# Designs tried in a protein design chat: VHH binders against AFG2-interacting ribosome maturation factor (airim). Part 22

Target 1, 202 residues: AFG2-interacting ribosome maturation factor (airim), of Danio rerio (Zebrafish) (Brachydanio rerio) (q8jhh5)
Amino acid sequence: MPGSALLSLQQELRRGFEALKAAKDTFDGGHAECQELVSSLGNLAPQLKALKQVQISETPLSGFPCLQQRLHYKLSLAVDALLAKLAEKMAALQKVWDAFAQQVFTVVQLYEKNTDALDISVCVSRSAVCPSVSDMLEWLQDADRYYRLQLMQSRLLLQTLTPTDLTSMETAPNRWRSVRSARQEERIADALCQVSIFLETE
Short names: E, the ipSAE of ESMFold2; O, the ipSAE of OpenDDE; V2, 0.75 times the mean of E and O plus 0.25 times the DockQ between their complexes.

## First folded at step 14 (VHH; framework vhh_nb_b201)

Design p04 (from m03 with T31I S56T; at its last look DockQ between E and O 0.10; V2 from the best seeds 0.00; counts 0 for: pae O 4.5 > 2, placed apart)
Fold by ESMFold2, look of step 14:
Structure p04 (fold): chain B 202 residues (1-202), chain A 126 residues (1-126)
Amino acid sequence: as target 1 above (202 residues)
Amino acid sequence: QVQLQESGGGLVQAGGSLRLSCAASGRTFKIYYMGWYRQAPGKEREFVATISWSGTTYYADSVKGRFTISRDNAKNTVYLQMNSLKPEDTAVYYCAAGSIPEKYFELYDSGSYDYWGQGTQVTVSS
């Protein structure tokens, strides 16, 4: 029953691309917000380095022997606060990706269960404004792999950030910029453009 | 609300060691700093040690070199290893935790901690 199976698959594809649209919006904004937070971490590293090198005995502050330790503790709490904000942003990205990945899994499973019934229907249903089912499945799977890799790389970067490794904090802004692929994000935008009329039929 | 449960107190002879533990439970908030205070009979509660989420520590001068604070963030647990104990270390030891990240100015003061345990008795005999 190719008509019923195709309708069900088309509905799942629509849900998948709506989830992709949401994922793209969230990842674009979330990455930019995280960039500002990792830049703030990068700025704290020179302060921590300078604090380790201060010779308080040669300053007007020499009468306060615990000052250096208290300031170091204060700066460590500032690092902790920024890391907590980053963790919250990463949790939001994780939730959006989980929803998108679930939709990709669902539509791929539905297609695989109906392969025999859909072969001819998929071929004859192609139009100038509605891409083939095979293309749409490929685009969803490619986007899923891209965001999975981006999220994994971001988590690995954040795991290296600690007040005891000042080099990791200083290099984090540049490393954060490197997790995005302009080429892959262009492919996702192109896919969303190519399915725009298909999405309007709901 | 966060509940703090201390353990590991007891009686020990001077020169001995004890390890205190304090586990935080309840709503899973990020606990930015955890620490220990103590109160001897007839005295004010005094600061012992504190540790940040990332592991940075700060100690009262009276315990520096003898006590070590540590934490396990996966368990929301803070530890206090107390070595070379003296009779003057005899007190009720209280676990404390702060969950408000913007209270940096008073983090070493008892007023900077939002949650407190019921305390565990440490008695050091001479």
Scores: ipSAE 0.296, ipTM 0.706, lowest interface PAE 2.9, mean pLDDT 82
Fold by OpenDDE, look of step 14:
Structure p04 (fold): chain B 202 residues (1-202), chain A 126 residues (1-126)
Amino acid sequence: as target 1 above (202 residues)
Amino acid sequence: QVQLQESGGGLVQAGGSLRLSCAASGRTFKIYYMGWYRQAPGKEREFVATISWSGTTYYADSVKGRFTISRDNAKNTVYLQMNSLKPEDTAVYYCAAGSIPEKYFELYDSGSYDYWGQGTQVTVSS
């Protein structure tokens, strides 16, 4: 019975790390794509500010009817388009995380259900080709926490991006860049490296 | 502060079309987005479509290509053109409006909307 429990747990752990690999790639790509979109928003902000500060009626362009309104509308549409795209990207990332988080939850539950059957010595046992169950659980949970935090921080940042706060738009590219943690990402990469042989061995 | 009134619901055969209208009244100047939700019997209220201040539109996957949301700012009215209706589209349709710009990224969440209409029944027969 204990052997069966361990095997089942290892199978779920494998699924967890496979999900982690997929999630990592998606997050890395998604974050980069969002960076470009946020940068574009940053570039639109000065234009909107300039438009607000100019009185077109007092310029040589006064002969163009409703020019200020038209320009404002055009820029606003551009902002909305970018925001919509960002929202789409964030929704996609959320789905990826949800799936990964669910898998982590499954693994943890399975472990908790079998605590009586699994000796502590077994859970902390490691080999050159297989990390310990304890370490693998920790790595998955750490990754889950990291991506949860990343999504939260990203969402909070993006929530500041409104047509009513152009300063936030201007500073958004730098803020977005700072959301990622190189240290945490490196730890995730290391974990994936350490489980590489384990994942290849069924 | 803001009142929403839906109209245009009714009975229609599968494959038919309906156009819903929602008129906003009161302090409408602070409405940043308007949308439609629907609730079928025994089901949870679900997102259908929303339109931003600038005119960007968002749709649920289940209605993409069939439904079109639009607005008339001068009339403070939002419309939902529903084409190719299916029996599964049967529900009470609610108009919703939001006044919080910071919730722009949560437009799919009913909690992002501050004002709600009373709803209009749409029934699609087989």
Scores: ipSAE 0.023, ipTM 0.398, lowest interface PAE 4.5, mean pLDDT 88
ESMFold2 (binder alone), look of step 14: mean pLDDT 82; pTM 0.844

Design p05 (from m03 with K30R S56T L107M; at its last look DockQ between E and O 0.20; V2 from the best seeds 0.00; counts 0 for: pae O 7.4 > 2, placed apart)
Fold by ESMFold2, look of step 14:
Structure p05 (fold): chain B 202 residues (1-202), chain A 126 residues (1-126)
Amino acid sequence: as target 1 above (202 residues)
Amino acid sequence: QVQLQESGGGLVQAGGSLRLSCAASGRTFRTYYMGWYRQAPGKEREFVATISWSGTTYYADSVKGRFTISRDNAKNTVYLQMNSLKPEDTAVYYCAAGSIPEKYFEMYDSGSYDYWGQGTQVTVSS
């Protein structure tokens, strides 16, 4: 009777950490794919810049200005293709975060619904095998905040990318590399390691 | 599948102006390059203008300085502003769209476009 609220919360915590594990794997892979696409955009920027600086030499050729404009248009199509692929990747990452965020919300809601059945001493107790309920809730909420911030920063960066602003394209690979936090990624990995036995129970 | 609907054609005197519109509808029309072609009776369809998703334009020599292509991506619509019209501009004007990525593209090759409208008649009289 008095222990069933804790058992229900523990079951929901397991679902939350399984969702975190899945989200982390998908986010890492998706972000790496985006890095390659953003690097390709950065490589196109010097080519577009060089085309803007091309001048007709000593003898004008009737076809050269037309060829320059045609190549410029084709390079803009290459930029558009990369931006389209990035938009697809961002939509997929958004779905992963939405699913994880919903699991975190569910766990927190269950905890709040059962606060009158749960004692604070129970929520902070831990063993060598099982982290405390308080720690596990904090880790899920911290991961949720991290992914939300990372996705927001990634989306804002991609909104700056346009073939009319060559500086934004040239700097994008460096800015994309800086969106992730090695420290926060390590904390998420540590949390998953610390709950590994808890997840294997039952 | 994308569907294209042109509007804005009609009869105009030489030296006048018309603005053509082409509304796109369908499941996915996010990053299409779009263009205008025209065909006079007994002639091959010829390139007029094209615009990339991000707004880069290119024009046939016969219309440079007189025609302007533009697009409103929020409305999935492309426009062709035609000024200083000449009788030789008389034709059926077709809107076209091609999907990216991976689409082969050559400026004057109508095969570079996957979708076509039914056309709108522009008649320029003297």
Scores: ipSAE 0.479, ipTM 0.811, lowest interface PAE 1.8, mean pLDDT 83
Fold by OpenDDE, look of step 14:
Structure p05 (fold): chain B 202 residues (1-202), chain A 126 residues (1-126)
Amino acid sequence: as target 1 above (202 residues)
Amino acid sequence: QVQLQESGGGLVQAGGSLRLSCAASGRTFRTYYMGWYRQAPGKEREFVATISWSGTTYYADSVKGRFTISRDNAKNTVYLQMNSLKPEDTAVYYCAAGSIPEKYFEMYDSGSYDYWGQGTQVTVSS
């Protein structure tokens, strides 16, 4: 019975790490794409600022009816288009995380259900080719927490981006870049490396 | 695909206030603009207000200074605070959602919205 429980848990762990690999790739790519979009938003902020500071009615362009309103609308549309795209990308990343999180949840539940059958010694046992169950569970949960936080922080950042807060918009590219944790990502990469042999051996 | 549910309608006296809410469900990433339209008996549906995902707002001239549209993106909900209500504000109020307009003032066109709520009745008594 204990052997069967362990085998089942290892199978689910494999699925968890496969999901993590996929999620990592998607998040890395998605974040990079969002960085470009946020950078574009940052570039629109000075234009909006300039428009607010100019009284077109007092310029040689005064002959153009509703020019200020038209320009403001155009810039607003540009901002909204970028934000819309960002929202779409975030939604996609959310789906990826949801799938990964569900798998982690499954693994954890399976572990919890079998705590009576699994000796602690078995769970902490490791070999050159297979990390311990304890370590693998920790790695998956750490990754889950990291991406959860990333999504939350990213969404929060995007919510601050409005045409009325130009400072927020101007600083958004740097803030977006800072959402990522090189340390945490390195840990995830290390975990994936450590389980590489385990994943290849079924 | 996207469902809109209005709430907050009812009977109010002239000069009173009412706050409408509209919650969006489903693929909410398509709700780049959320807005309110209204239709009085025997009249065509007319634009009231719209708000973009970024918070940019537009109002019909008839409601400027009295109505305020706001949005909570986290809740996928749009609100319409209606102050200084008049009998002529009596109508069925519809929540609408859609993609970003491509043309100037396109948001005033009901055709720019892809999704509509069932509507909520607002009655302002004299």
Scores: ipSAE 0.016, ipTM 0.254, lowest interface PAE 7.4, mean pLDDT 85
ESMFold2 (binder alone), look of step 14: mean pLDDT 80; pTM 0.828

Design p06 (at its last look DockQ between E and O 0.21; V2 from the best seeds 0.00; counts 0 for: pae E 2.3 > 2, unsure alone 64.97 < 65, placed apart)
Fold by ESMFold2, look of step 14:
Order: C-alpha cells, then structure tokens, then sequence
Structure p06 (fold): chain B 202 residues (1-202), chain A 125 residues (1-125)
C-alpha cells in the first residue's frame, strides 16, 4: 500500500509546513516585539545610571529629601514590568514552537513507520512543483532545530538582564539583533518558497 | 483577584522585635511592588515600606533603620522585620500589593490593588 502511505505522508508534510508558516509569522512578530521591549530596557539604564550621579543638594530640589531614592524605585518598577513582559513573550514563543516541534515529530514518525513502502527512489524524486520527501523532511527538521536554538539563545540573553546590572541592560538591544541568523532565516524562506505549490494543491 | 494573608503580629515589649509575613495567593499574577501600611487607633493609615519585584526598597522616615522589608518571590511572600520597637509602632499592619507599575506613587495607598485583612502589633512599655 505504497500509494496510501505516500498520501498520508504528504498530508502530514502539508500540516508540518503550514505549522512552520504559522510559527515563522509568530517568531518574526515575537522577535520584533521583544526588540521593542529590550530597547525600552536599554533606554532606562542611562536614566538609572544618571540618578546615581545626581547631587540633589546643589539643586532647587534640596528641600525634598529622598527624591533620588523615590525616583530610582519608580524606575526599578518600570524595569521589572519590561522584564516580566519579555518572560511572557518567551513563554508564548516556547508554546508555539512546542506545537510545531510536535508536528515535525509526527511526520518523522510516520515516515519511519512506512520506510518499507517508501523506497529511496520515491523519497528522492522531485519535480518542478513538488520537492522530494527527503528534502521536505530535512527542511522541517532543520527549521525545528534553528528555532529551538534561537529560542534557547534568547532565553540565555534575557537571563543576563537584571536591574542591578546596568551594563547588561544598556547593551541588550545590540545583542538581541545577534540572536537571529540571516543565513538560517533565508534557508527557511527558501524552503517555504519551494513548497508553495505543494501547499496550494490538495 | 489576589488574596493577601498577614501573620506574625502580637504583643511585644518596647525595644523588642517582631517579624510580619504576608503570603499572596489566588490566580496567577505578578506583583511588581508589595508594601506595608499601618493604622493606629484614631489615626489615618500611613505608609511603612515598599519593595519591588527585584528587591528595591523604600521606607518611611519614622521606621528607617529599624524596619527591613524583604520578599521571597518563589513563595510569593513579603516580610517586615521590625526591630527596636516603640510604643508608637502600635497599630494594625496591612500588607498591600500592586500589579500596575505606572500606578505607583509614593505614600499613595491608592497605588495598591490588593490589601490584606491586617495584623495587630502592640508594643508595651
């Protein structure tokens, strides 16, 4: 029953690439939202740093004791809020990627159960409008590993961010850009382009 | 909503110490600031101390140097260590929590979204 095994596998491949498309949209948007939040953190760091250097006794505010400490506390609340929003975004991205990873696992498992019905010539055959089964499986697995690595590196960077380390906050916007690999993003875009006709057919 | 439960109040001699605890429970939320207020009989409720999620603190001048606020984020609990207690510290102590950082204003009890039921602290001479 090679025909039914191939049709089942093609169906799961379509679900896998639809999930990849959705995950890519979510990850692109999530990275951009996190960039905004990390940039806001970077803007707060100079303000906190400047507060440590202010000499209130030399200003018109000398009659308002504790103003420096009160403003520092209010800025620390803003930092805490941004860090919480970043953690929330990371948790949401993790859940989306867990769902995609499950789809990749499902299609790989289906392929492995049917290897006797899907010989080498079937797995490597391709046309102008339908990439080979081997290529599509490889692309899904590569995307899964890339996004998992990107998410892990994002979490490691965010773990260095603390309101007591102003240097880590100030440098975070520049470091956040390095989390994404332009090469790997192009590979995923190329894969989605190459499967576009496959996804449009039923 | 969040529920706050204070404990640790009681009777103590002047010069003594007490440690108040306040456990937050309820639906999943993050408290960006937690604090303590107190109200003596016949007086208005007054600010005592506040602590941010990351541990930044602020104290009323009347308790600075004698009281220490701390929190354990894993237990969702805030503490008030009160040393060198004076009869003037006698009051009902209220725990408060806020989830809206932009709403915070020093000394403004309206900054806090949630309040405990209070615990009595009585300092005898």
Amino acid sequence: as target 1 above (202 residues)
Amino acid sequence: QVQLQESGGGLVQAGGSLRLSCAASGRTFKTYYMGWYRQAPGKEREFVATISWSGTTYYADSVKGRFTISRDNAKNTVYLQMNSLKPEDTAVYYCAAGSIPEKYELYDSGSYDYWGQGTQVTVSS
Scores: ipSAE 0.444, ipTM 0.796, lowest interface PAE 2.3, mean pLDDT 85
Fold by OpenDDE, look of step 14:
Structure p06 (fold): chain B 202 residues (1-202), chain A 125 residues (1-125)
Amino acid sequence: as target 1 above (202 residues)
Amino acid sequence: QVQLQESGGGLVQAGGSLRLSCAASGRTFKTYYMGWYRQAPGKEREFVATISWSGTTYYADSVKGRFTISRDNAKNTVYLQMNSLKPEDTAVYYCAAGSIPEKYELYDSGSYDYWGQGTQVTVSS
């Protein structure tokens, strides 16, 4: 009976780490794509500032009717378009996390249901080819927390971006880069490395 | 598709006031200019007022000093406050919107990309 519980748990753990691999790749790619969009926003901010500071009526372009407001409108639309795309990307990443989080939840539930059948010694037991159940659970939960926080911070950042807050727009590219934690990502990579043999020994 | 919905029309006595509203539908739709036209029975559609995205306003001579056009960009809505109404102001009032600044011409109905269904304004003597 204990053996069957352990095998079932290991199977779900494998699914969890497979899901983590997929999620990681998607998050890395998605974040990079968003970085480009945010960078574009950062580039629009100086243009909007410049436009606000110039008096078109005092320039050789004074003969163009409503040029300043037309340009402002166009830039504003460009900002909105970028924000819309960013929102779309965030929604996509949310779905990816939801799926991963659900798998982590499933694994944790299975563990909790079998706590009476699983001896602590079994759960902390590890070999050269297989990490302990305890460590693997921790790694999945840590990854889940990391991506949840990353999404939250990313969304919060994007909510501060408006065509009227040019300073926020200008600093957005750097703030976006700061949302990622190299330490946490390294930990995830290490975890995936440690379970590599385990995943192959189905 | 972008739809314009007018509201606020009705029957009013001469010297009275009405406020028309026009809301543009759509998630990300922004208009560079929004305006009002009107068509009286047996007459051609005529320009009433327009407002740019930045808030610059233009009026027909016939309504200047009596009508005020305004807009809320956040709501993508344009308003027409009509004061000192006259029987001659009786018409179907149409909301119009354009999104292309380069095509913007103040008094040309052809410059507008979208039109509402119209709202009836009747001013009794």
Scores: ipSAE 0.217, ipTM 0.653, lowest interface PAE 1.5, mean pLDDT 90
ESMFold2 (binder alone), look of step 14: mean pLDDT 80; pTM 0.821

## First folded at step 15 (VHH; framework vhh_nb_b201)

Design q01 (from p02 with R27F Y33W T50V; at its last look DockQ between E and O 0.71; V2 from the best seeds 0.00; counts 0 for: pae E 2.5 > 2)
Fold by OpenDDE, look of step 15:
Structure q01 (fold): chain B 202 residues (1-202), chain A 126 residues (1-126)
Amino acid sequence: as target 1 above (202 residues)
Amino acid sequence: QVQLQESGGGLVQAGGSLRLSCAASGFTFKTYWMGWYRQAPGKEREFVAVISWSGSTYYADSVKGRFTISRDNAKNTVYLQMNSLKPEDTAVYYCAAGSIPEKYDELYDSGSYDYWGQGTQVTVSS
């Protein structure tokens, strides 16, 4: 019976790490894509500033009707388009996290249900081909927390982006870059490396 | 069902202020440009102001410097702060929502808006 519980838990752990691997790839790619979009927004901010400062009516372009407004409109549309794309990306990443988080929840729940059947010694035991149940659970939960926080911070950052706050737009690329933690990313990568043999055995 | 409900209209003396609100429901508010139009008795409906999803604003020349359009996406509400009101501002004010085209000139075209409120009466006495 204890053996059956352990096998079931290991199967769910495998699913968890497969989900983590997929989520990591998606988050890495998504973050990079969003970095480009945010950078584009950052580049629009100086243009909007310049447009506010220029008196087109006093330039050789004064003959163009409503040129100031037209240019502003064009930039506004560009800002909206970029923000919309960012929102779409965030929504997609949210779905990926939701799925991963659900899998982590399932694993944890399964562990909790079988605590009577699983000896502590079994849960902390590890082999050359399989990390301990304890470590694997910790790794999944840590990853879950990290991506949750990353999503939250990303969304909060994006909510600050508006053409009425051009300073926020200009600083957005740097702020976006800072949402990622190299330390946490490395920890996730290490975890995936440590479970690599475990994932391949069945 | 899509609904735009205006409020905040009333009688005010010249030089006074009013704040109009438009509560939106039945559509994805944050993806729409929101605008205000007005129609005086015996006149055609005219553009007053519009605000983009991100907060860019555009105004009719007649209200520039006096009116301010704003929005709260969390409340699905658009506002029109009207200061220094004049008798010529007397009209029924309509809230409008639209997926605004790329052409600037079409911002001022009522045909560019998909949804309309029932309007709220603003009367400015001399």
Scores: ipSAE 0.400, ipTM 0.749, lowest interface PAE 0.9, mean pLDDT 92
Fold by ESMFold2, look of step 15:
Structure q01 (fold): chain B 202 residues (1-202), chain A 126 residues (1-126)
Amino acid sequence: as target 1 above (202 residues)
Amino acid sequence: QVQLQESGGGLVQAGGSLRLSCAASGFTFKTYWMGWYRQAPGKEREFVAVISWSGSTYYADSVKGRFTISRDNAKNTVYLQMNSLKPEDTAVYYCAAGSIPEKYDELYDSGSYDYWGQGTQVTVSS
């Protein structure tokens, strides 16, 4: 298991998986927090719909039309407050993914820079304590692509949330739950499990 | 430092249309409601229209059905499409932004906004 190129690559792989571990923790928690906020938005949609459907046959009076406007105003404030909290959460997730993506970029660059110095048989070798370099690189790149897609899908979903499209608000909690892929989450958890000894053998 | 710049004012004949724009700059990552107020000579500044960050709109009774407020959040710009203009619409129109009043009635308090533009003159001739 010779050569300084392999040791440097193993060091960067350790940093990459530590970043993945941190990213997974933050994304798991952040997605759950956003689920609560999106569910609150979904609960506001029926209230806005009911207010919008107040019967036209009623004569406008200063008391009733003013009450409708005041209630609509308060519901709009609540929508904007929830959207602001969601935007803050998305910005925090973006920062964590940016850091992880940078680590993945770094380890891939290091591998590509040193392909002449690395023996292919060593790069595909496995042991009880160290998965192959090839597997570890694949796992980091797959996780990076998955989180990028998850962030993009989340931002697109949040862009549809407006008081003028109540169907999008009502369906958002269900759509938010499907942003995460159970299969992809399992693959990340499995990768972290398989590198656990590698990370402990500093 | 928030700056608001109005444009699009001018002279129009009664029944005509104008479109006002208000470009905002210097925003700090805060979401603002933005709106339009107007002031005729010798009168107090009065509410015209306001739009929430998420797109909800509110209008003074005197302009409902004739004026439409909209916003482009990517450009931090608010628009006021004014149709079927009347001589009583003659005023200096001001763009406003800032802290959102918690009560609807507070929209009519022209002193409740943090930032104001310099105004653009709209004159509707009979």
Scores: ipSAE 0.382, ipTM 0.738, lowest interface PAE 2.5, mean pLDDT 84
ESMFold2 (binder alone), look of step 15: mean pLDDT 83; pTM 0.852

Design q02 (from p02 with Y33W K103S D105E; at its last fold request DockQ between E and O 0.80; V2 from the best seeds 0.00; counts 0 for: pae E 2.1 > 2)
Fold by ESMFold2, fold request of step 19:
Structure q02 (fold): chain B 202 residues (1-202), chain A 126 residues (1-126)
Amino acid sequence: as target 1 above (202 residues)
Amino acid sequence: QVQLQESGGGLVQAGGSLRLSCAASGRTFKTYWMGWYRQAPGKEREFVATISWSGSTYYADSVKGRFTISRDNAKNTVYLQMNSLKPEDTAVYYCAAGSIPESYEELYDSGSYDYWGQGTQVTVSS
């Protein structure tokens, strides 16, 4: 009976780490795609700055009515198109996180339901091929918290992107890159490495 | 389907102020440009102001400096703050949203927008 509860938990932990591995690949790819879009936004900021500083009346283009407004309008169209694409990418990343978070919730619920059948000695036991239940559960929860934070910080950054704050647009590519934590991602990669044999075994 | 509902119109003395609101409901409101147009009796509908999804604003020459357009994307609402009102501002004001006009000049062509509100009357007395 206790062995059955442990087997069920191990199977759910396996599903959790398989979901983490797949979600990480999708997150990394999606975040890289967003980096390209944010870089394009950053490139529009110097053009908007130049347009604000140019005195059209002092150029050969002074005979074109509303030229500054027409050019600003075109740049604003480009900004909104890029922001719309970013919103679509963020929605896709949110769906991946929602699925992973649900899996983590399921594993935690299963563990809590079986606490009596899984005494502390069983939960902290380790082997050459299987990290402890306690470690694996902690790693899944840590990854869940990391992705939740990353999505929140990314959304907050995107909310600051507006043609009325050109410094925010220019600095966005560096700020987007800095949202990711190399240390936290190293820990997640280490956890995936430590469970690799567990994922390959029956 | 996007539905637009204006409010805030009324009668006001010249030099006064009004604040129009347009509440939007529908599928993709956050990505639409939104704007205000007006039509005085016996005249063609004319552009007043528009605001991009990210917050860039554009105004007709006749209202620059007196009107301010803004939006609250969390409430799906666009606003038009009208100050220093003149009798010539008397019109039915329409909220519009939809496909982004190809050029700045096309803002003056109200046929570029897909969705329109029912309008709210603004009357500025002398």
Scores: ipSAE 0.435, ipTM 0.773, lowest interface PAE 2.1, mean pLDDT 84
Fold by OpenDDE, look of step 15:
Order: C-alpha cells, then structure tokens, then sequence
Structure q02 (fold): chain B 202 residues (1-202), chain A 126 residues (1-126)
C-alpha cells in the first residue's frame, strides 16, 4: 500500500514538474514579449507629451488641417493596440498558470490524502536519482506562488497604463523589469535541474 | 451584439449640470470606442464626444471645456459629465459604440459606430 501511494505521488509530481517546465518557458517568453510591448508604450509617452506641447498652428505645418488632432489620434491608436496585445498576453499567461496551479493542487491533494500511508521518513528520503517528496512539493508550491504573484503584479502594472498618465507610461518599462525576481527564477531553475534525472526515469 | 442603455437625462436650468451614463452589455465593451451624439428637434444628429479604450478623448467644439467624457471598463459604462449647460444643449443624447478605423475624421462620423442606445432626453431651460 505505501509503495503504491508513493508511486502514484511520484507520477503526479512528474506531471507537476513537466507543467512547471512548460510554464516557465511560457512565462519567460511572455515576459520578454511584454517587455517589448511595454517599452514601445514607454516610447510613445514622450511623443504624446511633445505633441501636447507643440503648437502646430504656429509651425510651417499649419497648412495641414487638424494635424495635431490627427497625430494624437494615431498615437492613441498605437497605445490602444499595444495595451490590447498586452492584455492578450496576460490572458494567455493566466491560462498557463491556471493549468500549472491545478496540477500543483492535484499533487498536494494526493499527498494529503495519503499522509497516513506515507511515512515521514519516506517523504524526506532522497536518492541520487530522485529528490525527496518533501522537497519536490515545496519546489512546486514555491513556483506556483511566484508565478501567481508575478501575474498579479504584471496585471496591476498594466492597469496603471493610460494615455492620461504619461509618466506612468514612461516608467512602465522599468517597473515591468522589476516584476521578475532573479532569486526566484534561479530557485526554479535549480529545482528543475535537481529533478531532471527523476523526470527521465519512469 | 452590444446593447447600450442611456440614463441620467432630465430637466435642468441653464448653467446647471447633468451626468449621463451609458451601460453596455456584451463582452467586447473594452475593445470599442464609446461616443455620445445628440439630436435636437428638427436638427441632424451631431457628434458630442468620444473616448478610446485607453481613455483618449475628443469633443465637438461646441461642448469643449464644458463636457467631459469618461469610461469605466470594469463596469462597462461610459459617462458624459455636462457642465454649464445651455438651452442649445437641449437634445436627445445617444450613446454609441464602434470599432473606429484609423482615420481621425471617422471619429466624428456616426456611420463609424455600430451600436446605438435608445437615447435620453436632456432639456435645458433658460
């Protein structure tokens, strides 16, 4: 019985770490893509500021009717387009996290369900090819918390972005970079490295 | 299909203020430009104001400095704050939603909007 419970748990843990690998790749790529989009928004902010400060009617371009309004409109469209893309990216990342979080939840539930069957000594035991159940659970839960927080912070940041607050737009690229934690990313990478043999051995 | 419902209209004295609301149904509210139009008796429907998804605003010259358009995407609602109202502001006010093309001039064209409310009456007495 104990052996069967452990095997089942290990199988779900494998699924959890496979999901983590996929999630990590998606979040890394998604964050980078969003960084580019946010950077583009940051670049639009000075343009919008400049346009507000320029009296086109007093320039050689005064012969173009409604040029200031037309330019403003074009910039507004660009802002909207970028924000829309960012929203789409966030939605995609949310789905990835949801799937990963669900898998982590499943693993934790399975562990809790089998607590009576799994001796503590078994859960903390490790080998050269398999980390301990305790460590693996911790790694998955830590990753879950990190990506959850990252997603939340990302969404909150994006909600501050509007053409009516150009300062927020200008600072957005730096704020976006700060959403990632190098420490947490390294921890996830280390965890994945430690389970690499475990994942290859069925 | 998006349904729009205006509210907040009524009778007000010249110099007074009103706040109109337009509640939108549907999932695509945040993707639309939202606008206000008005139609006085015996006159053509005219542009009042429009707002982009992100909050960029445009106004008719006749209402600039007096009217403010805003939106709450979380509530799927667009607002028109009308201050310093004049008798000539008397009209049925319509809420509109549309995916506006890249032409600036299209913002002022009623044909650019896909969905319309039933309108709310605003009467400004002298």
Amino acid sequence: as target 1 above (202 residues)
Amino acid sequence: QVQLQESGGGLVQAGGSLRLSCAASGRTFKTYWMGWYRQAPGKEREFVATISWSGSTYYADSVKGRFTISRDNAKNTVYLQMNSLKPEDTAVYYCAAGSIPESYEELYDSGSYDYWGQGTQVTVSS
Scores: ipSAE 0.484, ipTM 0.780, lowest interface PAE 0.8, mean pLDDT 92
ESMFold2, look of step 15: ipSAE 0.353; ipTM 0.685
ESMFold2 (binder alone), look of step 15: mean pLDDT 80; pTM 0.819
ESMFold2, fold request of step 19: ipSAE 0.272, 0.376; ipTM 0.665, 0.746
ESMFold2 (binder alone), fold request of step 19: mean pLDDT 81, 80, 80; pTM 0.825, 0.825, 0.824
OpenDDE, fold request of step 19: ipSAE 0.344, 0.478, 0.473; ipTM 0.714, 0.782, 0.776

